# VH-VL binders against Large ribosomal subunit protein uL10m (mRpL10): the designs that were tried, part 16

Target 1, 224 residues: Large ribosomal subunit protein uL10m (mRpL10), of Drosophila melanogaster (Fruit fly) (q9vpl3)
Amino acid sequence: RGKINIQRPKAPHYERARVVAVTQPKYPELPKAKSCFKTRAERTQQQQENPYNEIIAREVRNWLDHSRLVAFFHLSSITADDIFRVRVQLHKQNLHLKSYGSKIIEQAVKNTRYEAIVPLFHSNHCIVFSPDPEKTAALLRIVRRVPQMVLLGGIVEETMLSRNQLVAYAQMPGLHAVQAQLVQTLSQAPGHLIQQLQAHQNSFVQVLDVHAKNQMNEETPKST

## First folded at step 1 (VH-VL)

Design c44 (framework fv_cemiplimab)
Fold by ESMFold2-Fast, scan of step 1:
Structure c44 (fold): chain C 224 residues (1-224), chain A 119 residues (1-119), chain B 107 residues (1-107)
Amino acid sequence: as target 1 above (224 residues)
Amino acid sequence: EVQLLESGGVLVQPGGSLRLSCAASGFTFSRYAMTWVRQAPGKGLEWVSGISGSGGRTYFADSVKGRFTISRDNSKNTLYLQMNSLKGEDTAVYYCARGYRSSWYFDYWGQGTLVTVSS
Amino acid sequence: DIQMTQSPSSLSASVGDSITITCRASQSISNYLNWYQQKPGKAPNLLIYDASSLQSGVPSRFSGSGSGTDFTLTIRTLQPEDFATYYCQQYYSTPRTFGPGTVVDFR
C-alpha cells in the first residue's frame, strides 16, 4: 500500500506470547545490512584497497620468497608469555614465528600457487619461516612440547607438503639427496597434496569440536 | 572498460599444435591472474589452465597436463595458450577470463574462440 | 580433485516462477563457491561469489546460500532474460572445478 494508517498494535496477550515463545526456535539477531557495520564482502574489498595492508602483505611475500621452509600451525589459546618463550627458542634455531591476519595472508598469496593455503588461516594460526630446510626436525621437536600449536602442513623448497609428508621429511635430516628425492616424489600431485593439507585441517577442527563438546558436557552434567 | 579478446581458434588435425592469444585492456594486466576455460559443443564448462599475475606460477587440469603450456606477456597485455598433441576431445570454445583474488572467481570473460580438432 | 554435481540437470519454468538449483561438492569447501550464468551463444557471467555474495550489477532476485557440501541458487520472480544455463564452481582447491550445469528452459 502507499500509506499505512493503523493504530499502534496492542501487545499480545500473556498466554499467546508465552505459547509462541516456546514453539519458535531461538536464533541470534543478525546485524542490519544497512548499519555502520560492514558486510564480509565490504570488509574484504576495503582491505584490498588499503595501502598499509599491502605493505605488510609485501613483507609476507618476501618471507615466502626467501624461506626454504614454511610451516603452518593451528594455534589454540596460549598466553603471551608462553608464545614469547616459544618464539625465542625457535629463533635460536633460525626459525621465525610470525602471525598475520587472514586477510593479509590472502592478499600476500594472491596470484600465486600458494593461494590454496588461505582456508588454513580462517581459524587461529601462526606460521614459522626458515631459510634452512634441515631445521624441520628441530622445529617439530620444539613444537612437540607446545600442545597449543598443531602442525597443519608446510612448504619445503617451494613444494607444498601435508602434515604427514612434512613429518616424513623431518625423519631424514642430513640426507640431502634422499630429502630432495622425497620432496620431488611427494610433489607429483599438487591437487592431491593441497587436498591433504585441507583435509588435515578439517579433520583436526572436527576432532577439536567433538572434544570440546564432550569436555563441556562432562563439566556441565546438567546440560540437556 | 575491461575487455578480453581471444584469437587463434581454427580447424587442426589430430596430433597438431595451435597457439591461442587473449588481448586484454582496461585494467592493470600484471596485477591479475588469468585463466583459460573451455566448453565442448553442447557440454559444460571445464577449467583448463591458470597463470599468476607475474607469470611465475602456472596451473593445469589433468586432461591437458604435459600437452598445454600457458604464458603471458605483461608488456603487451596478452595471454597465450600453447596447445600440443591435440586430440578430438580438445574440440571446444576456449574462453579467456580474468581471475579475481588469485583466481577465486572469474569476473570478466572474453567471447571465446572455437578450436576444432578433426580431419 | 573436488567433484561438483548439480540438480536438476534441467528444468522448465514460466516467467514469474521461483526456482531453486542445487550444487553439491564431493568434500567440504566451506563457502568457497561461485555461481555463473551462461546465456545461449554468450560467455558466462559471474552472478554470486563466496556462496552468498551478489556480484555488482546482478539483480536482487538472485540469491545464494549454503556451506560445506550443499549449496543452492534461488531466482525469485523469473524474468525472460533468466532462461540460461547455470554453473557452480569451487575455488577451495586447484584444479578449479565446475558443476555440469543446470539448463533453465521456458515452459
Scores: ipSAE 0.000, ipTM 0.410, lowest interface PAE 17.5, mean pLDDT 74

Design c46 (framework fv_cemiplimab)
Fold by ESMFold2-Fast, scan of step 1:
Structure c46 (fold): chain C 224 residues (1-224), chain A 120 residues (1-120), chain B 107 residues (1-107)
Amino acid sequence: as target 1 above (224 residues)
Amino acid sequence: EVQLLESGGVLVQPGGSLRLSCAASGFTFSRYAMTWVRQAPGKGLEWVSGISGSGGRTYFADSVKGRFTISRDNSKNTLYLQMNSLKGEDTAVYYCARVLYKSGYYFDYWGQGTLVTVSS
Amino acid sequence: DIQMTQSPSSLSASVGDSITITCRASQSISNYLNWYQQKPGKAPNLLIYDASSLQSGVPSRFSGSGSGTDFTLTIRTLQPEDFATYYCQQYYSTPRTFGPGTVVDFR
């Protein structure tokens, strides 16, 4: 596999403007008028919200399309220092921790084979991307020391896997051929994905079951 | 520019074997799933086989299962279709196509096709 | 397997006409439907993906609509280069299946 460019798209001009943001306000606030109207800033934000979301949605689609490993996590409250340390450790293993709003995720995966993941992102979440599926073991080793990050499931080599399937994949000896065979075998058991998803979300289990079956038929041919 | 060029189509007798090749250029071959689609003379399109970007997963139409195998050599940017136990119904133009997963699953680039004729 | 049908199997039209081709799936496929155009002696090319999204480089006179089991391809103000065979294709499940095609001939 050649090296995939999984870096973010070119930063828009508005993104650069955020770098120069100042903490101190230009003039004092009046608390008594807060409930009466939307501010100029809020109206301007609403007008530009759709273009911003589409730009970031394209970034998410690029990450999904070009990563051989994608892991989904529920994220409990965590300090800035702790998340920074985790991000640095992950980056050393070519694992890229990203966080996106649920609306952006929905826009990115709408009308794609990944649409079934949307319900996973209704609460605090983060995603780890990597071009190298062999790094699944390193990912789980690092995350085991971070109780605020709870593995929900993932995608390995275009195949959706439950938490238990990803853990099993990570425990293999580390040979590409053996790991590819394991993914093929594990993707024949969609019940594991359903069980993990039922712990968090019951409403879309049928949608994910259909998607998992399609993934199995597409990526792992049925074998006796 | 993306280009796909099929080769290997010839006249072969029933029960014979044949291997088709598809040479790809203009894109990072290993990052894309590939597929073979055939078209019998005067008939419509029929999906035959697909292969993942890594080559680790393959899939086939029921009409060719057990007779055809799909493979790829990412170092040579080449896709292969090995056809065994050929039947008259396998007579068709075989197209190589690239699979894109950006916002769904579709065949965005196609080769010009190579004609396979199975006849005595 | 998901079976695809197209109607009509063929139609005759003149330059400037607007035509509609229909595609029906044997079961619900959401919007996981593509349209391809094939000119005589040439390979197919992608026109529309995900039922309604126009492929880059394809003229705006082509449009697609539908979801579930019923889909349509519309060509407004038909041009000489539009006389071809049109195929719908589902990618909801494997095997990927194509419709039998609709031949658009010059009248």
Scores: ipSAE 0.000, ipTM 0.424, lowest interface PAE 15.0, mean pLDDT 75

Design c48 (framework fv_cemiplimab)
Fold by ESMFold2-Fast, scan of step 1:
Structure c48 (fold): chain C 224 residues (1-224), chain A 120 residues (1-120), chain B 107 residues (1-107)
Amino acid sequence: as target 1 above (224 residues)
Amino acid sequence: EVQLLESGGVLVQPGGSLRLSCAASGFTFSRYAMTWVRQAPGKGLEWVSGISGSGGRTYFADSVKGRFTISRDNSKNTLYLQMNSLKGEDTAVYYCAKGPRYFDWSFDYWGQGTLVTVSS
Amino acid sequence: DIQMTQSPSSLSASVGDSITITCRASQSISNYLNWYQQKPGKAPNLLIYDASSLQSGVPSRFSGSGSGTDFTLTIRTLQPEDFATYYCQQYYSTPRTFGPGTVVDFR
C-alpha cells in the first residue's frame, strides 16, 4: 500500500552505529517534577491540528455560513458512478453534495450552535448544501431514488430540523410568506420520531430536537 | 458604502437601564452577524455580545450575562443592546461591528462608537 | 474562557523600523485569530484575519503568522500612520476575547 515499504531505513557509515541505533530502546516521555513537560497524549493531540484539516474545516464553515439549507445523510455503500450521477442531478438544482471526515466536521462546528450534530458523524455520512431553502422538495425527490442515502435531519434558515420536520418543510409553499407559521407549526410537533429502531438515526433525531430546544435556552441571558 | 451609526449613549445612574441602537446601511443586514464591543476609557477592547444574521443565536460575555440583551430588527436594519442593572464598570465607548459572514468570525466594519457613562 | 496575552505591552519605534508583536492564547485556537489596529479616538480596523490573511485595503507591510497558541504580527517598514494600538482576538470559542493591546509609540 505504501510507496516505500522499507520504513526509515538506516544507512549509517559504520555498521556498529546501525546496530546500536536499532537496538536502542524507545522510551516515551514521562512527566517530571516540572509541569512544562507534555505527555505523549498531549503531543498526539497537538499533532491533530493539521494545517490541511483547518483549511478544509474553514471550507465546511463557509458552506454552513452561506447555506440556508443543509441536509445530513447517512451514506451506505455506493459506487463512484452512482454517487457521481446523484451529484450531477443535485447540482442542476443548486444542491451541493459534500463529504468530509468526522474530525473535520467536529473542528468546523466546534463552539457553534450546530456542535450537537457531531456525535452522529462517527459512521459514513454526507451533507448537501444549498443557498436556496426552496430546493428542499427537489432534494428529497432526488434522494428518494437513492436508497443508499438516508436522511437524518437538517438545518433550514439556521433552525435545526429533525427528519420529519424537514419532510414537512418540503411540503410548504413559500419561505417568506409562511415562515412564521412554519416555525410555529414545527415547534409545536417536536420529537415524535423516536419510533425508529436504529440507534444511530434515533440518536441523531434526538440530538437535533434537544439542541433545537436548548438553542432557545442558550439565547436567553443567564444570571449565573 | 457600509455604514454603522451607534446612538443612545448617555450618563446614567448605577442600577439604571439604557438601550443602544446601531443603524446599518450599505449591505444586506440580515446576512451578517453583528456584535457589540466596548472600550473603557484608557483600556483595551472587550467583546460584549454577538448575534447571528437571523437573530436566532445570541452570545454574551460573562460580565454582562443576565443584565444585557442583544436583538436586531432586520426589516429596519437596526441592531440593539438593552442594558439593565448598569454598574460603574460598564462605563465605556460601545461600538457596533459587522461580521464578514453570517457568523461573527471577525469584525470588518465598525461604527464610531457611543459613550455610556455610569456614575452617581 | 480563552485568555489572550500580548507582548510587549508597549514599544517605541522610529519610521522605517521593522517591529514584531506577539500574541499568546491560553489554549490552542488553531488559526482562529484576527489582528486589529486602533488609532487614538478612532474605531478599530481589521488588519489580518485567520492568523495570516491580509484584509482588503491593508498595506502589504503588515503580515501575520502562527498557529495553535503563538501568533505574530509583523510590520516590516513602519510608517507614521502605523503608530497605534494593536489587538489580537480569538474566535475559536465563545466568548470572543481580545488581547490587552500593544501600544506602538513614536521614539
Scores: ipSAE 0.007, ipTM 0.453, lowest interface PAE 10.9, mean pLDDT 76

Design c5 (from c1 with heavy chain Y101W W102G G103S E104G Y105E; framework fv_cemiplimab)
Fold by ESMFold2-Fast, scan of step 1:
Structure c5 (fold): chain C 224 residues (1-224), chain A 120 residues (1-120), chain B 107 residues (1-107)
Amino acid sequence: as target 1 above (224 residues)
Amino acid sequence: EVQLLESGGVLVQPGGSLRLSCAASGFTFSSYAMTWVRQAPGKGLEWVSGISGSGGSTYFADSVKGRFTISRDNSKNTLYLQMNSLKGEDTAVYYCAKDLWGSGEYFDYWGQGTLVTVSS
Amino acid sequence: DIQMTQSPSSLSASVGDSITITCRASQSISSYLNWYQQKPGKAPNLLIYAASSLQSGVPSRFSGSGSGTDFTLTIRTLQPEDFATYYCQQSYSTPLTFGPGTVVDFR
């Protein structure tokens, strides 16, 4: 069987990535070095300067920007045939399974609101993207039958959710507004220290929501 | 490279107060939750307190609620633990630790620890 | 609060042995379990997160498994540097709680 050719994002950033790809060296191989000895720092510097890593990092950013559902998985050893079957099932639900090296993920999310996810990708991993958060239930049904894929967490509507919160989100009816309310409620619920300790979107949204409600309540008498 | 350095541990009288500091470097401090974990001599690890990256949410173990306060100064990349009404049972090495990916679930880097002794 | 227990409290092993440490939670914690290694006089090091995910830089001889209330840490082909105390920790709910630790010592 062949590969599924759904590896490239189809977003406004696609044109930028395409332009970069055209301007980048088509032959990335460098002449053989005179010395076979290189320091760790030299190897790290060469990896960071790889122009193809920049193109792929932009692809990752594009997927993050255009996906309202992002799920992170640990991936155990799996055959090419088995992963292909999983990809076919996911694709039917507009779910796109991608794998990227940890250095590329780090480069993609560096200096963005998603930088905190970088350590998650130090081991074998894969990511599922979808523009449709209502597909979370379909995603979990499919991966429940794939023991090699272990759900670590996800991002829904720019809110980071734990494994359990993502499972709870999947059990909601198909109304988008109801699902958005659940996401906000789960981030505020007692017993979710894990989500409340997050330093990005979640805490910021909570602070703004409290401020807005306090402002509205000033129109009516408040009791202490 | 990520580095965490605790300071402030000293001998203090029961009922006294002490503030511990943890200086962080090598990562975007404001993007990660931070925690304090202590270990009494010859005993196991005990979680003490946690704080969100923004400082907007704080959490405490039952044994320290009402006595300890956790805070952070993101402009100085420093985490603090204010300890009041200290008891002999608070004697321990106090570690600060960084969250693995911002959620407060997994702590990937730890400081060397600072010893707090509470005795008369 | 969620109580964590570990078995055994200590074990003696030789280099090359395969060992298993068990951790139990007083209630279901799904996969919110971490394993830490602590050597004498040093801070803990994260080995395994989310029950089965190997932390970057940790040797592949370490593996974790389990969900709900029962969890295991396995060390294949024990090396000299593996003689240490091992702690499990739940992150399902506040307060976060650690197991009492398992001491792995020379036989």
Scores: ipSAE 0.000, ipTM 0.432, lowest interface PAE 14.2, mean pLDDT 74

Design c50 (framework fv_cemiplimab)
Fold by ESMFold2-Fast, scan of step 1:
Structure c50 (fold): chain C 224 residues (1-224), chain A 122 residues (1-122), chain B 107 residues (1-107)
Amino acid sequence: as target 1 above (224 residues)
Amino acid sequence: EVQLLESGGVLVQPGGSLRLSCAASGFTFSRYAMTWVRQAPGKGLEWVSGISGSGGRTYFADSVKGRFTISRDNSKNTLYLQMNSLKGEDTAVYYCAKHTYYYGSGSYFDYWGQGTLVTVSS
Amino acid sequence: DIQMTQSPSSLSASVGDSITITCRASQSISNYLNWYQQKPGKAPNLLIYDASSLQSGVPSRFSGSGSGTDFTLTIRTLQPEDFATYYCQQYYSTPRTFGPGTVVDFR
């Protein structure tokens, strides 16, 4: 016999009353008839308001509100495989490539400080979001290899920047306070920024026109 | 390891002011939205306020709108709640909580602080 | 504001039981609903997000389902550590709103 205390107390059986007065849940169901027999106007309004668009607009607003870096791009024709590879490269740097319809973007930014960006989205576009403004240099390095994406401008620390200002920001490594000061120094009124971005788009179109004309006039086959 | 450490809860007179702090560690603070949730003694949870990662967007419950302000100092990894014009009904344990992702799947609270008790009484 | 209700307000159960808690929203919130567990004297803990996604570290006996206005939290094979208060919470719109809570007690 080892020395193990296996003492089991012989307690008398204590009876406790079992309460069987179970109250049923008091959450009445909505009348099925009332839910099923909506008027045509009510059904049409619900369908036209499209909950999917509302949800996506909220998502766009969350991206804008939670990102310290937002970059806007003109997007030319690109294959699904190519854009997927770009998205993967960007994601490794905490850069998130998104594309949304113009109407959804307009809904998301209406009556906000970002409303001025709406004209940028009337053509093919995409947006890159990031919580880290220090990733601007990494963004520009990756996009440099993607000729289908043309930088138009962006928002850094809630300040709108033109293409040239965003490029300058990428070249200035520094402490957060210094970066914030730079952003304030480079800031532009939304109207002026839009004018600068539209001028950049026009210049890009002109370059494409020159390239197209050169391709047409150039002797296609080069004889050996 | 994510940690949220709250401080500042004390007894305050009605009409008084108080600032709560939440010190964050174990994650990149500026990448995540943050929130304050309160719980009155013996009652359920009530969302109070939220702030984006940049601090550029803030949100408030109607019961505190105009009286409370939320702010953050990303260089110090600290979240603040400035409470003004305090009322007896503001008596509660105040929790600091971290949002999961600041992008489209955000706004659920994956980590919570231990809470700090604010008592508003004469 | 979106109002959240929970049923039942409290329930008594024994270890090994399977229990279900219901949460209803005053309007459609798609799947933008989360479930939290709060033990006495402790901060809440996230159990389920986006109606049905189990948070890492949470036991598989917890599951969530539903969309639109009606949601359920199910705990299969209830364990002693599961006796707590459970809250649903919507994040479809601001302000974020919680349900009143369901207290799960020993029977």
Scores: ipSAE 0.005, ipTM 0.443, lowest interface PAE 11.4, mean pLDDT 75

Design c51 (framework fv_cemiplimab)
Fold by ESMFold2-Fast, scan of step 1:
Structure c51 (fold): chain C 224 residues (1-224), chain A 121 residues (1-121), chain B 107 residues (1-107)
Amino acid sequence: as target 1 above (224 residues)
Amino acid sequence: EVQLLESGGVLVQPGGSLRLSCAASGFTFSRYAMTWVRQAPGKGLEWVSGISGSGGRTYFADSVKGRFTISRDNSKNTLYLQMNSLKGEDTAVYYCARQSYYKNLYGMDVWGQGTLVTVSS
Amino acid sequence: DIQMTQSPSSLSASVGDSITITCRASQSISNYLNWYQQKPGKAPNLLIYDASSLQSGVPSRFSGSGSGTDFTLTIRTLQPEDFATYYCQQYYSTPRTFGPGTVVDFR
C-alpha cells in the first residue's frame, strides 16, 4: 500500500462480544407494543443502560481480564493522524490502545473485582492493554514521545501500581520471576494505592483547572 | 446459593496423572479469581495454585510448578486442576476456593467440600 | 516466598475464656492477612480479612489486629463451637502462604 506499511489489527474479543449479542435469544411474545402509553414497568425498563453499551462494557471487562499489563492515561487533544501512528507503534509491540467513554467504563467495572478503580476514569482517558507485562518499558518509551498522553498508573500481574511504581517496574530485569518480585516489592493495600492514584489524577486535574482559569481570565496581567 | 463442588479425587499410582474439577454455582464465576488449596492428612493448609477470572493469569506453588496446570471454563462455570507426575507427597484433600482482590472481598470466602487424592503404590 | 509462623502451635482453653493467637510474617505484608477457622472434617471458613475486618456472619467475639509482620486473632468469651484449628494466610504475594495452624482444644 504505497509508502504506508499498514497493519489491520483485529480485536477478537470485540467480535466475539458482537456474536454473543446477536445470538442471544429474543422473546417477541413478551411485549406487544399495542398501547401508546408505557406501563410503569416499561418506563422503569427505559431507564436502564441500552444493550449496545453492555456489549461494549463486556468487551472492556474481557480486555481487563486477559491483560497482564493495563496502563491508564489522561489523553489531551490529539490529531487523528498522530493517534493512528501511536496506535500502530503500540500494536507492533502487542500493546492495544483503547478509548472508551467514562460511562462505558463505569458500566464495565460495576459489580466486578475492578470496581475499586472507577475513580481513575473521572476525566478524559485512554487505556493500553497487553498480555505481556515485559512490554512496559516499550510502552513508556513510545508514549514518552506523545505529550498528549499522561501516565496515571496501571495494573501489572493483578497489582495496582502508581505512575512512579510503573516507571520503576519498567526498569526491572526481565529475566527474573516478574510475578514474585512485583507483588513482593511493589504491592500496596488496594485502598491506599487507589488514594495515591486518585491523588495523582486530582493533582493533574487541578493543574488543568488552573490553566483553564488563566485561559478564561485573559485581561489579568501575566505573571512570568 | 453460592457454592463450589469438587470431584475427581481417587487413588493414583506414583507418576500417574489426574484431573480435578470444581463446579461453581450461585455467582458470576468469570468475575472471581479461583484457587486450589490442599491439606495432607493431619497437616495444615497449603496453597497450590491460582487463576484469574478470565484464565489469563495463572500462579503455582514451587512444589507443583511444571507438574500441575490450572484452567477454567467460564461457559461451564468449572475450574480444573490437571495433576501430572504425581508423588506420594501430593496425597491430600484438595479444596477449591473463590478469591477476589477488589471490591470488599479479599479472602477465600467460599470453599468446596474437598476431594481426596491418594498417591500410593 | 513469605513464611508464616503461628504461636502457640496448640492451646488448651475452657468455655468462657478469652484467647489470643499470634501470626508472624517473614517480611512486611502491610495488612494483607486473612484468618480462617477449620473444624475437623470440614472445609475452612473465612473469619477475618484485611487483618481486622470481620467477615459477614462471623460472631463479634472474633477480632483481628496488627500490621506489617505481627498479627493477632482474639476470641472473647470462647464458645463450644470455637474449638477448632485456626490459620493465618497472607495475600501480599504469590505464592499465597498459610501459617502452620493453631489447634484450640478443651482444657
Scores: ipSAE 0.000, ipTM 0.427, lowest interface PAE 15.0, mean pLDDT 74

Design c52 (framework fv_cemiplimab)
Fold by ESMFold2-Fast, scan of step 1:
Structure c52 (fold): chain C 224 residues (1-224), chain A 119 residues (1-119), chain B 107 residues (1-107)
Amino acid sequence: as target 1 above (224 residues)
Amino acid sequence: EVQLLESGGVLVQPGGSLRLSCAASGFTFSRYAMTWVRQAPGKGLEWVSGISGSGGRTYFADSVKGRFTISRDNSKNTLYLQMNSLKGEDTAVYYCAKWGTYRTAFDIWGQGTLVTVSS
Amino acid sequence: DIQMTQSPSSLSASVGDSITITCRASQSISNYLNWYQQKPGKAPNLLIYDASSLQSGVPSRFSGSGSGTDFTLTIRTLQPEDFATYYCQQYYSTPRTFGPGTVVDFR
């Protein structure tokens, strides 16, 4: 609704585009030579082709480039109706729930410092994007009522944060106060980080914390 | 097809100010971070400053922090570097570069603009 | 800040030679290293990213290897157009830092 300085990328999910193309021929937005009567095997083969993955990977990179908040979730069994309701609630807060295959995620983050998160996405997962990092608190409030979604970590202002760091970020006040408190939180992190990594066997927590530590080194000087 | 063109390099007195511009064409400017890299005559490359695609994040080398400001106008596809309190050691060719796909490397470079700081 | 060093600072070679340039980081940077080539009077161009990935359009005689603190750029069967200055650059943290460069001269 609002106008932004930079047009935020609106990325249609491939599955929805395919369904729309098949069920709503009046709006042939995707004339990819697809027939409504193609067999399941032919459709699956087309989806697994490398050119498709590169197109969607570029979409994912665009979301990462234009989102100041990215949150990663493990997704347990959930009905289509339940996830739709969650997506609607998130959308009202300018939070965009996306699901991509692990191969597409790997292609998108390959050759970036975020590549190490790829192992996380070998299981059921979803990602929430937003241009507004102040929506982290709203995100956590909504997800708290959805037991099928488990927060794993995220990226805020290009800084990778563990689950606990992201929860702490959500509780911070405004931008100038956040920078001061973030420095304090990061200063306390080294001892507690090692303890958390030893307690958890999740390789993503280890990977995300290492990258968060690297990003924290970059953020500390920006206290002006 | 893809092009970066710098302008604004001139002779300037020590303590003076100068603004460099970089005009981008052939790619979606707002989707990519941009950077300035300088090279003093006969010396190596030195990273100066970077800015995210949205302009929301900026980064500076310690040698220029507090004196230089990086900004961009995505509606004009233009990157700027405002240089204040110029010193003799700021004399260099200033290159505009696109922060490449996946934010890993500087994949497209301009031809450079020479800034000379001398009495 | 992460300091980058290169060796040798310069080397003389003939067409057809194979040469190796070494880059060292003051701390571990995983594989977050790029290599650039700069010809006299020209802007740099990207050769290799992520320590070992060849940039599109770059000849296969160029290769990169290494991880952690020690990295190498190898040029097999040197061509006349390869006489240039080569720079390594880390992107593990800010500020981004370049090596001092290695000048490859004709012998």
Scores: ipSAE 0.000, ipTM 0.428, lowest interface PAE 14.6, mean pLDDT 74

Design c53 (framework fv_cemiplimab)
Fold by ESMFold2-Fast, scan of step 1:
Structure c53 (fold): chain C 224 residues (1-224), chain A 121 residues (1-121), chain B 107 residues (1-107)
Amino acid sequence: as target 1 above (224 residues)
Amino acid sequence: EVQLLESGGVLVQPGGSLRLSCAASGFTFSRYAMTWVRQAPGKGLEWVSGISGSGGRTYFADSVKGRFTISRDNSKNTLYLQMNSLKGEDTAVYYCARSPHYYTSSYFDYWGQGTLVTVSS
Amino acid sequence: DIQMTQSPSSLSASVGDSITITCRASQSISNYLNWYQQKPGKAPNLLIYDASSLQSGVPSRFSGSGSGTDFTLTIRTLQPEDFATYYCQQYYSTPRTFGPGTVVDFR
């Protein structure tokens, strides 16, 4: 049923003409032989003239500016209901789950020290931000129960940490201590090696002592 | 013309406090991260502290953590370094410098002339 | 903390010489390395940022190279105004750290 001849309201021609005039770029006319070609710089500027992307990139920079903990995850297929549940759990711990397109992230971190993170976002991904680095342990506890989220690494107090370093940071006794100092300690590769060497010290000394005593005893009874 | 003008360096007793100021001009101050770098007499450069463009993030070297506070007043184009519990090891020329990145201390393209802080009994 | 070392600690050179200064990081810092020049009694000046990018206004005789842990600063055809102390500085992690400096003196 219904009526075939019902007329629907339409936008006024004046509004459409105004939108086209405002959004249409103004530029000098190029020679016809060269009008279809642009320099690489001109093409780059055209691609970066999306005001929506700049607004979102600014949001990303704001999150980076105010977050002392940033964690990067690879995200496998997950339902909207499941990710919403995870987001709620994270939010209770002042952890903010965000997802941004790779081009927006590249725009946000281009010409910054964080440019190295761009390759992490070539596949499906998400980022967790927090102003509180003490929440790293809570973050890893929550994510442990979400197999679709795989930790790739993070940034704590402006220090880029690998997955293993971030996990170690979360497991450090006295996480209530000064966080920046703990991060600096963990970022030193030799630290773990020193601890391992100290753990084996007593066994090493004992072996040397036994060898020295046996050598002394052998020299005494030696006869020709 | 970008200018950074430092002030506040004086002789102070160990355990005393001092506030350094850095007046910035010739650029949009709030769009740049700022830093303090010091140099003890006859020694090399040591990074002391950094602050983001908004003032929302601050960072400190371990040697000054808990004793120094960095702050900025973007309406006055001024950077501050509040130094408490001063030690002889804090004796140095303190430089104010600008970072071209908004949220992090990256590289320092403009420096002030430095202000000498002497901590001695 | 990332430790920065410079080699040599000092060198003597003549005007017209080409010199190379090396900077090493205790761990990989990608290309987040800068070079500064400091003349006696003056504030430092930025020469090179991001390992190889020449700062505006700096003479082309200065060049930087390297990535990861090993970095070099090269000065071609040394001029009288180039006798100074040179510092490298990393910004890969906090705290930011400077090298101990390399003093370039007259021979």
Scores: ipSAE 0.006, ipTM 0.497, lowest interface PAE 9.3, mean pLDDT 77

